# Miniprotein binders against CRAL-TRIO domain-containing protein C365.01, part 5

Target 1, 355 residues: CRAL-TRIO domain-containing protein C365.01, of Schizosaccharomyces pombe (q9uuc2)
Amino acid sequence: MADIPADRKKIVQEGWSRLFSDIEQPSYIQKFPSQESLYVSFFEQCAFDDFDLTLLRFLKARKFVVTDSSDMLANAIVWRQQANLRSIMVRGENGLNQNFVKASMYFIWGQDKKGRAIVFLNLHNFIPPKNTKDMEELKALILYAMENARLFLDSEQNAAKGVLGLVDLTYFSRKNIDLDFARVFAETFQNYYPEILGQALIVGSGFRMALFEGVWSIGKYFLDPEVRSKVTFCKPAQVSGYVDSKYIPLSMHGQFDETKLYERAPPETAGIGKPENYEELDKEYVDAAKEFIRLTREWIYAAGKPQEAEIEEKRKAFKYECKKLWRKGVALRPPNIYQRLGLIDANGHVDWSKA

## First folded at step 8 (miniprotein)

Design m31 (from d4 with F40L)
Fold by ESMFold2-Fast, scan of step 8:
Structure m31 (fold): chain B 355 residues (1-355), chain A 82 residues (1-82)
Amino acid sequence: as target 1 above (355 residues)
Amino acid sequence: SEELKEEIDKLREEVEKLKEEAKKLGVSPETIKELIRKLLELLWKLYKILKETGDPELLMEIIELMREISKLLEELYKLRES
């Protein structure tokens, strides 16, 4: 497992101490159906990657103010339960509006020159929701997409560099603009998925770029300054500085045709849940969450003491076991498109040789 | 639409008035805050017209005006931070 930077050890310990105090409050616990469901949500939030690096994303998002950072993480943990993320993931693509799925509003494939997964954002396939039902179904698709994007944020392979967003404006038009929706999306992204964006390339020229810049004059204020600083506007010819031609879209004279990947990927047809498997897994998640909390408290107490190194080693080994256990949950989900294409294995590990 | 062209012309006049106000020496923090508020209101009005218009010439005029307002907002935010 990746180690926390030595200069961040104390603030990480302070962050965990604050979070553990927050989740033990009766006012917090009562937001969950049971204390067990709180531990499940905590485990699902944090164990997909190294626990400490996950906390560091929240610390960075709040400028290393421990109280703000820990509150943000505590809010994300309860939000997972309230947003019904487990239900969305268990149902898989078959539980989503298939017209929205088939529109191909996004696709994740390949790595940029810094080793970041590339998220292709096909804004020209976005049509603003007409009513409350469409809005709720589009939100479910986006939450499904964000949860699957977490599989590409493994710090052992990515070193916490996040993803590269690539927005191709070649086909962008006025009909694809909805600033009210953009605001809601930006709030969700920033509050519950901090530090997942390494850089965003807005790629275009001429009228379509001017149109995007026009609405960006408002939309940029939905984003925290740190997120805005990650956005780069560029012309198609400049993309080769960031991305190998293998992953540059055909519209920009590269070699990447995502439609060929979709043509070979069958629809999700065999994804049925087995509730009994989740019951047993949830018990393991609860036990693991409790043990992580116990070991982390021991680690904090051992700071500067003779037993510190022994406890650190034990805790590191346990974090590795937690990550393996978390990935058993991925194996119980209906296969997502990336698993069907072979980019991600049954346990959620990315094999970049397949891209 | 002749009506939309007239509306955009009025918004452009308001932007020029706000630019002139921003150039005054010794602009107070309260004046900067008010200028920012008015410029953001103008941006949202332009966005509403942008969503409604089918005229390509008018659409480009709206985009250029939004860009001008954006530049002025950047200057005012810098002045506010100083």
Scores: ipSAE 0.650, ipTM 0.879, lowest interface PAE 1.1, mean pLDDT 87

Design m32 (from d4 with F40M)
Fold by ESMFold2-Fast, scan of step 8:
Structure m32 (fold): chain B 355 residues (1-355), chain A 82 residues (1-82)
Amino acid sequence: as target 1 above (355 residues)
Amino acid sequence: SEELKEEIDKLREEVEKLKEEAKKLGVSPETIKELIRKLMELLWKLYKILKETGDPELLMEIIELMREISKLLEELYKLRES
């Protein structure tokens, strides 16, 4: 299991102390259907990667102001329950609006020169929602996408520091512009998936780039200044400075055949999880969440004491077990497109040699 | 359309007026906030026209005007921070 950087240990401990105090407040607990569902949401939020690295993303997003960071994470945990993320993931791709799925508005493939997974945003395939129902269904697709993108953030297996967003403007047009949706997407991404974006490339030239720049005059204000600083505008020929040609789409003169991904993938099969499997999983998640909290409090109390090293080793071992338990949930779901293409195994581990 | 062209021309005149107001160094924080609000309102109006127009020349004029407003907004935000 990854070690906490020495210079970050104290603030990580302060972050956990504050978060545990926040989630134990009666007013906070009341926001969940049950106290058990709070622990399930906490576990699902934090255990997909190292718990401490997950907290560090929230700490960094709030400039290491402990109270702001911990409140942000507490809000994310509540939001997961309210957005009904479990239901979306259990239903799988076939539970989504198939017009949106088949449009291929995004895909994840390959890694950049810094080892970050590449998220391609095909704006020319974007279908603006026509009404409130469309907006709800498009949000479900985006949440499904974001949750699966977390599988590419496994810091131990893939050494990823986040993702590289790549916005392909090759076929971009006015039909693909919807600033109302862009605002909703930006708010969701910034509030609930902090520090996931390492860098974003807006790739294009000529009139289509000018059109995007015009709309960006408004859209950039949906983004926090620090997020805006991660955005780089470039021409197709400059992409090779960031990404190996084998991962650059054919539309940008690379070697990656991005067309017909959904047509080439095997069809989605039903998940192997039955209602009783999810009930058992939730009980294990609750127990693991409580044990993590207990061990973390013990670790904080042991700081500077003779038993500190022993407690740290037990906590590291337990974090590893939690990550394995979290992956059990992935294995119960219907296989996502990346699992069906062979890029991700049944337990959600990425194999970059397959890209 | 001719109506759309006239609307764009009026928006361009409003932008030039706001640029002149912004050039007055030492403008109050309240005035800066009001200028930002008005410029953002103009950007949204231009965006709505951009989505409706089929005229390539008008579209390019709208884009250029939006980019000019964006530059002015960045200058005003820096003034607000100072």
Scores: ipSAE 0.671, ipTM 0.877, lowest interface PAE 1.0, mean pLDDT 87

Design m33 (from d4 with E41D)
Fold by ESMFold2-Fast, scan of step 8:
Structure m33 (fold): chain B 355 residues (1-355), chain A 82 residues (1-82)
Amino acid sequence: as target 1 above (355 residues)
Amino acid sequence: SEELKEEIDKLREEVEKLKEEAKKLGVSPETIKELIRKLFDLLWKLYKILKETGDPELLMEIIELMREISKLLEELYKLRES
């Protein structure tokens, strides 16, 4: 269990106080189908790794301005409900447009030399949406991908480092360019998934790199300056400085056989991902969210008082139970490709020995 | 193709004019904002042509102009910050 950095404790407490005030407003509650669905969305947003580290990501994204940070998190909780994330995850891979899934626009595999999970972006497989329906279905795939990427963040091991994004330009062409979609993607990533990117490598040479640099002249301004600073352009030969050859795909002259990620069809999952399976879990999520809020308020009130240490230990233990409870929800989802290949277990734990 | 070549040439002329304006000492904050606005307008126009052209030589000319504009924008943003 990660402890809150001592110099960040007060601002984390202020962040929670502001957020709890915001989510209890009638105008906020009215944005949800029920108050229970608000607590479910809150729990799904915040409990995946650690509640306090989730809030810290939003605090860092807004330069530790409490009001801006807490409002951003409150908006993310609402957005999760409005974007139908629960429905996307319950339906799983089989609920997505299979043409987009089979294109293999991305995959997650291996770790870089800093222990960060690697997200490979196969831009040459990107299919620009032709109409509104395509746009909605591509957005659903991207949200499914982002939610599964959260499984690779582990606050106890290396959550502070984020992920390594790797963009392979080997077969990149003009047909793979859509700056309107790129803007929407960048806005979604920055607004609702802050501080998960540790570094991004744009890998290429020659004409394909020049083409990407051309469109990057516009695209880079969709990103906040802090996010832009994490982007590194490099040649294929330089990738070994960041990633061991065992995790570099065969298509990039490494040792990882990425074709196994493309060949497996989703298994039949009768009884998994059904809405009925979530009825009991949602009650547990609601109860856990309420208890976390209660314990956190008690913790804030206890600041500088004799009972502070006792409440901190109880709250820390409860956060651990919440993380386990959140993972029960992962187990109810249809297995994703990483679970089918054994990299992730049924409860969402990553086993890097399988990579 | 010929029509696109003419359009690219006109955009190149506009870029050169903006480069000269940016070189002037004592550029005001108002002028910097206006230059940035015009440069983004040019970038989006070049992007539109890039999506339409199948000519490899024109495509490379567009890419080079976009990179020149990008470099100028970075210089102007540094001046705005200071």
Scores: ipSAE 0.684, ipTM 0.890, lowest interface PAE 1.1, mean pLDDT 87

Design m34 (from d4 with L43M)
Fold by ESMFold2-Fast, scan of step 8:
Structure m34 (fold): chain B 355 residues (1-355), chain A 82 residues (1-82)
Amino acid sequence: as target 1 above (355 residues)
Amino acid sequence: SEELKEEIDKLREEVEKLKEEAKKLGVSPETIKELIRKLFELMWKLYKILKETGDPELLMEIIELMREISKLLEELYKLRES
């Protein structure tokens, strides 16, 4: 497990202290069906990577202003409950609108030259929602995608660099444009998934690139300036400077045929999850969340005291156990396409040799 | 259509007026804020026309005008931060 940078220890402690104060407020607790569901949401938000690295992403997103950062994280924790993320993840891919799934609007495959997992966005496959039901179902797919992208951000290998987003404008057209949806997605992404994006490549040429640049002139203002600064426009031939040809789609002069991914691992093989299978896990998540909070408070109190080193070691060991418990939860979900393809094992560990 | 062409021409003229206003030395913070608001209104009007037209020539005119507005917005935001 990664150590907290020495120059960030105090601000991490201040962040946790503020967050714990926030989540104990009656007004905050009332936003959850139960106190247990609050702790489950807290655990699922923070334990996937490393609790402190999760907080550091929120701190960085708010320029290390503790109050803003902790409020942002508290909002993300309650948002997970309000957006029904648990239900989406429990049901799995087969619980989603299969027309949206099979359209292949996105996929995750391979690493860039900096070791970042690549998230490919095939905008020509984007289906703008026709009504409220379509909008809700498309949002569910996007949230499912974002949650699974977290598996590729493991702090022991890839998390420090984030992901490389690659937007393929091949075949992009006017019918794939929906700025209202783009605004909602941008708000969700930057408010609830901060510091996930390392860099984004917008790949295209000619009229399709010009068309995208036109709508980007509006769409870029939906994004925080820091997020906008991560966006690079390039031509298909330039992608090889970022990504090995093994992972570049055929449409961009590479070797990868992404259209075959679902043929090799169709969603029908995954099954569908049942909420009752999670009752015992939820109790373990609640207990783990409470113990993390207790250890973290002891850690903060122990600063400069004789027991500091002992508490720090116990807390670090417990964070590692929490990550293992979080991955046990991943194993209970219906296998996602990356697990079915062998890129990710049942517990959510990525094997890049399979890509 | 002829109506869409005329609407685009009117929006282009409005952009040029805002561009001239932005060239004034020492433009006030309140003027900058108003210029930014008007430029966003024009961009959303262009977006609506972009969704409506299938004419490639009109699409390119809209795209170029949107690029012009974007460039002007970046200059105004830089002035606001200075």
Scores: ipSAE 0.528, ipTM 0.829, lowest interface PAE 1.8, mean pLDDT 86

Design m35 (from d4 with L43I)
Fold by ESMFold2-Fast, scan of step 8:
Structure m35 (fold): chain B 355 residues (1-355), chain A 82 residues (1-82)
Amino acid sequence: as target 1 above (355 residues)
Amino acid sequence: SEELKEEIDKLREEVEKLKEEAKKLGVSPETIKELIRKLFELIWKLYKILKETGDPELLMEIIELMREISKLLEELYKLRES
């Protein structure tokens, strides 16, 4: 399993100390329906990859200022509960507005040359929501997409380098522009999904690129400078420098037949996503969260002491067990499109040989 | 439309005035903040016009003026952080 970089050990320990102090405050606990739901949310937020690498993403997002970073993570943990992420994931694709799903505003496929999963954004398929109901349903789709993107993050394969976002401007028009929505999306992405983006390619030329650049002159200020610095504008011919033709869509003159992702049927949900299936899982998540916190406190206390190495090894082994337990939860979800196509197995493991 | 063209021309004149203000020797931090605020006000007005017009020539004028404001904003942010 991934180890904490040696030069980051102390700040990671301080980050956890601050977070544990915060989650034990009555004012924080009161934000959750129960103490058990707090531990479930904590586990769902942190165990998907590696606990320490998850914290490091929040630390990096706040320039390694421990108090800011830990507060940001504590806010993300409570936000998961408030945004009803569990409900969205339990209901799966069938619980979403099917017109928005069929619009094919995005898909995830293939790897770039650095081993990062590619998120293709089809902005020309984005039509701004006209009312509050449409807005909330589109938000649910986006949150579903972000949560499924987490399955493509693998610290063992890409050292937590994030994803490559690829925006194809070929058919982009003013009808696809909504800066108010873009601001809300940017705030959500930055506050609750930090350091998920490794790089973003804005691909286009001519008028459509000029139009995007005009809108970008405002939109870039919705992004933290660190996120903005990851954005690269390029012409279609330059994409092959980043992505092998095997993973470039046919619509962009590559070899990948993306139409298989566009004509998807709703997933089968029989027996999966039922609330009772999660009761036993949640008990295991609570126990695991408590044990991780206990082991991490022991690890912090043991810093510089003879027992430190023993506790570090036990904690590393337990993080590995937590990742397996988190994947057991993935298996209870209705299959997403990538699982139905065989790119991801029932437990959320990506098999890039299938891409 | 001719009306939107006139509105764009007025916004362009305001941008030129702000450019002249930004070039003054020894621009204060307070003046830089005020210029940034005014430039954001102008660029959002251009965005509103961009959402209304279907005229390709007006769209290009709006886009070029937005890019121009963006460059000036970048220069002012550099001055503020220096």
Scores: ipSAE 0.572, ipTM 0.856, lowest interface PAE 1.6, mean pLDDT 86

Design m37 (from d4 with K48E)
Fold by ESMFold2-Fast, scan of step 8:
Structure m37 (fold): chain B 355 residues (1-355), chain A 82 residues (1-82)
Amino acid sequence: as target 1 above (355 residues)
Amino acid sequence: SEELKEEIDKLREEVEKLKEEAKKLGVSPETIKELIRKLFELLWKLYEILKETGDPELLMEIIELMREISKLLEELYKLRES
C-alpha cells in the first residue's frame, strides 16, 4: 500500500477521528437499514483503494478543512446506500436497460501519456431520458460506470493521477443536450466521487465545438472551479499530445475502434451470485471495517509515542488485507465488459498489456 | 422563424446594455451581482430557444451570443473577487 505523505499524516488522523465521531451518531446510524449495512457501505466506499488516499481525495476536495471533508465522506457513505449501489453492482450489466448499454455512451480503455486510464465519453450517443423510469435507468447505468471506473484508480496502478476523460464531439448534436441532467450528474460526481478526474479533453472543431461551447457557457457553472480548471478544449489534431494514436478514436484518425471491443467481448452469462455468498462477504466487510476503525484509533493515540511505528506497520498490513477483501467482492459480481475482454482480471486488477 | 429572430435580436440588445453597465467606473458589488443574475437569465432563455429551433443560421446566432455572455460573466466574476 502507498504511504501517506508525511506532511499529511496529522490531518488524515484528524479526518478519521471526525468521521468516526460522525458515523457513530444515532441520527446517522438511523439512515441505514442496520448498523452492519453502515459498515458495509463504509468499507465499499473506502477499501477500493488505500483508505488514507481515499480520505485524502475528500480532504483535497474541501481544501483540507477537516470538518467539511469528513462530513462530505460521511454523506457519500450514506448516499451509496440510498442510491442502491450494491444492488446495481450485484445485478451487473444484465440488470441494466440493455438499450442504454448498447448505445455506448462511454467506454474505458487504454492509458494516456501520463498513465491515466482513458474514459471515452460519446455524447452523441446520449439521448435525454423521456420519463422518470428512463431517467432512473440511465442513472443506474452511469453509477455502474462510475463504480467500474474505480477499478482503474488502484493506487498500485497510478490511482493518484485520476482518469483522463475524452469527450468526442465528432457527432455531437442538439439532440444530445440536457442541462438539467448534466447539473444532477455534475453534483453527484463532485459530491460522491471527488478527485477522480485528472483531466478532461473536450475534442472537436467547427460547428459541433461551437455548439458545445454555447451550452458550456451554462454547464461550466455546474462544476466547482477546481473541477472546471481540469477541462481542456482541443482540436482532434492536438489529441496526440495527450494520448498515443493507438487510443485516439477512429473519428479523429487514430487507431481506437471500440465497436471491435464490443464485438469481441463474450456475453455476460454468469448471472447473479448466490445470496449466501454476499451474506458471508458482508460479515467479512463488517469485521474488517470495525478492525480498521480500531487500528486507526490506536494509530491516532500512538502519535508521538514509542509504539507508533509498530502500530503504523500493523495498520498498513491490514489496509492491504482490506484491499484484497474488497477485490474478493469484485470477483463475486457478474463480470463487467472489461473483465470479459481480459483487461481486468476476476479480482479487479488492470493488465494494461491487454489494452 | 421571424418570431424567433426578433426574440434573439431583443436578447442581443439586452446583452449590449449589460455590457455598457459593466464598463462604468466604480461599479458596485450589488450592481455586479444583479448583472450576473440578468446574464444567467439571458443564457437560459437562449438555451430554451436553442432547443426549439432547427434553423442553422439562428443556431449560430444563439451560440455566438451565448459565448459573448460567457465572456462577460467571466470578467464580472473576476471583478467580484477583486
Scores: ipSAE 0.682, ipTM 0.889, lowest interface PAE 1.1, mean pLDDT 88

Design m38 (from d4 with K48L)
Fold by ESMFold2-Fast, scan of step 8:
Structure m38 (fold): chain B 355 residues (1-355), chain A 82 residues (1-82)
Amino acid sequence: as target 1 above (355 residues)
Amino acid sequence: SEELKEEIDKLREEVEKLKEEAKKLGVSPETIKELIRKLFELLWKLYLILKETGDPELLMEIIELMREISKLLEELYKLRES
């Protein structure tokens, strides 16, 4: 388990203090169906990795301004409930629009030279939604993808580096462009999934790159400057500087063929997941969330006191148990394609030897 | 197609006028802000035309204008910060 950097301890404590104050307000609590659902949302947002590293992502995204950062995290916890994120994950892949699933708009596989998981973004498979229902179903697919991407962000392995987005422009065309959609999702990812992107490669040449650059002249302003700084434009020949040939798409004369992975993947036969399967786990999540809050308050109040070291050690051990408990929730989900391919085990641990 | 080409030509003329205004020595912060606003209006108009036309020649003209506007915007933002 990664420790809080020594120079960040005080600001992390201030961040938690502000967040706990916010989530205990009646005006905040009323945004949830129950107080229990608030604690479940809090736990699901923060416990997938180390709690403090999760808060640090929000702190970094708001330039370590405690009030802005903690409010951002409080808003993300509410947003999870309002976006029906739990329902999307409980239902699994079979609960999504299967035409969107089969279009292969994205795939996660392998690591770049810095050890970051690669998220292949196949923009040529994106056709902008024509109506509200299709838009909502596409949003559900994207949120499902983002939640599964979190499984590749292990604090002990690569959480600080994020993922590498690889945007393949080989087949990109005008029909794949929708700046209104791009704006909405840029806002969603920046507000609710901060610091997940380590770097994005926009890979192409000729007319297709020119076309993307044209619309990027507007689209780049949907991104916070910090996020925009992570975007790198490059030609196909330059991709070898970032990823091994094994993970360069066939379209760029590499060895990566995601079609063979789809063909090899066992079908998802568990069906649509049921909320009832989570009743016992939800009680454990609520209890764990309450205990984390209690321990964290005790930790804050112990600052500079004789019992500080003892409380820090107990809190660190409890954070580790929370991460294990969060992964029991992953095991209850219908298996995603990466679990069916063997890259991720039932509890969400990645085995890179399978890639 | 011909009507769209005329519209693109008018937008090109507007871009050239804004480039000339931006080249003036000692442009005020107020003028920089107004130039940025007008350039974004032109970018959005070009984007809307881009979505409608299937003509490869017009597409390239639109893309080239958008790139020129983007470069000018970057220069104006640097001036605003300096």
Scores: ipSAE 0.640, ipTM 0.874, lowest interface PAE 1.3, mean pLDDT 89

Design m4 (from d4 with P56L)
Fold by ESMFold2-Fast, scan of step 8:
Structure m4 (fold): chain B 355 residues (1-355), chain A 82 residues (1-82)
Amino acid sequence: as target 1 above (355 residues)
Amino acid sequence: SEELKEEIDKLREEVEKLKEEAKKLGVSPETIKELIRKLFELLWKLYKILKETGDLELLMEIIELMREISKLLEELYKLRES
């Protein structure tokens, strides 16, 4: 487990104190089908990496303003339930619109020179949704993708603080442009998935880059300034400064051909996942969430007192157990393409030797 | 094509008028807000033409004009913060 920076301990404690106050409000609790589902949503949101690192991502996104940060996290926990995110992940890839899956709008493979997982964004495979049904199904695919990207943020495997997005404009055209969709996606990404993006490379030249820059004149205002500051425009020849040739797309004269990975990927044979397979795990998630909250309150109260070190040690050990428990949930999901390719094991841990 | 060229010329003329207004010394916060709103209106009009036009020359003109408006918007946001 990564340690909380010493200078951030107090603000992390203040963040948790505020969040616990928020989630105990009757007006908040009533937004969930049950108090148990609130604890499950809380656990799924926060325990994937480390509870404190998750809170720190929200704190950084709101410039360390405790009230704004904690409210943002509380809203994310509610949003997970309202967006049916649990259902999307339980059902797995076979629960999605297969035409959208096969379009290959994104792929995650390899690491950049700073050790960040590379998310290839194939905008040329994006076709604007024609109706509300297509819009909702495309949203489900994107949420499925964002949740799987969280598996690559494991701080114990990689010291890097996010992913590298790589947008290849080689085949980009006007057919791939939809600013209304981009606005909805930008709002979802920055409100509910803060600090996932370490850097984004928009790679192109000539007319296709000019076309993207024209549209970006509007699109950049959908992004918070902090997110916008992570976007770098560059030419294909400059990508080698960020990414080894092994992971530079063939369109840029590199070695990366994702079609070979799709051809190598075993078919998904587990079928659509079922909620009843999670009943026992959900009870363990509830119990773990309650115990984390109890230990964290004790930790906050113990600040500056003789028992602080003892409580801090117990809390750190328990956070480690929570991360292991969260990973058991990943193992119950139908295996995603990265698990089928061997890049991610059954419990969601990345094996970079396979990339 | 001629109709689209006329529309782009009108939008370019409107941008020039907004640039003139933005350069006035002592422009009020309310005037800045109005200029920003009008520039976004022009950007969205250009975006709609960009998606529909089959004329490559018009596409390049639209892109260039959108970039110019973007720079002007950045200047106005800085003035608003002052």
Scores: ipSAE 0.675, ipTM 0.858, lowest interface PAE 0.9, mean pLDDT 87

Design m40 (from d4 with L50M)
Fold by ESMFold2-Fast, scan of step 8:
Structure m40 (fold): chain B 355 residues (1-355), chain A 82 residues (1-82)
Amino acid sequence: as target 1 above (355 residues)
Amino acid sequence: SEELKEEIDKLREEVEKLKEEAKKLGVSPETIKELIRKLFELLWKLYKIMKETGDPELLMEIIELMREISKLLEELYKLRES
């Protein structure tokens, strides 16, 4: 478990203090079906990367302005409930529109030279939604994808570094362009999944790169400056500077053929999770959230006092137990394709030797 | 179509006028803001035509014009922040 950088301790404490104040407001609580569901959402938002690392990602996204950062995190916690993320994850891949799944709009595999998981973005497989039903089903797929991408932000390797997005423009065409959809996606990504992207490579040349640059002249303004700074345009030959040939797509003369992984993936046969299992999990999440808040307030109060080291160690140990509890929740979900391929175990641990 | 070609020609004329106005640009924040607004209007019009045209030559002309507008917007934003 990573420790908070010494130079960030005070701002992390200020961030938590502000967030706890916000989530205790009646106007905030009323946005949830119950106070218990607020704690469940809080736990699911924060526990996956050590609570403090989650807050640090929101702090970084708002340039370490405590009020902006904490309000952003409070909004993300509400949004998880309103977007029905639990329902999407409990239903798993089989609960999604299978035509959209089969289109292969994205795939996560391997690591770049900085140790970041690679997210292959296959824009050429994106067809704009025809109606509101298609739009909602496409949103569900994307939220499912974002939640699974969080598994690759596990502490130690990727928590602070994010993922590498790789956009292969080899087959990109005008029919794959929908700026209205891009705006909705950009807003969701920036507001609710900050600092998940470490860098994005837009890879192409000639006409297809020119076409992308044309629409990027508008699309880049949907992105916050912080996100825009992470986007790098490059030619296929330059990709070897970022990723090993083993993970460069065949279209760029590398060795990576994702279609072989789809062919090898066993079908999902676990089915939808049992409601009683989630009822028990929710009770544990509520208790854990309350205890984390209590310990964190005690930690803040202990700053500069004789008991500081003792409380800090107790809090660190409890965060570790919360991570185990969060992984118990992951294990209740129907296995995603990466778990079925063996890259991720049942509890959400990534085994990079399998990539 | 020939209708789209004529629309593109008119949009190109508007871009050239804005380029000329930007080159004469002093320190007025109001002028910079208005130029940025007009350039975004032109970008969205070009985007809409880009989605409709089946003519490869027109498509390339639209893309190049959008890229020219993008460069001008970057210059204006730098000037606005200075």
Scores: ipSAE 0.642, ipTM 0.863, lowest interface PAE 1.1, mean pLDDT 87

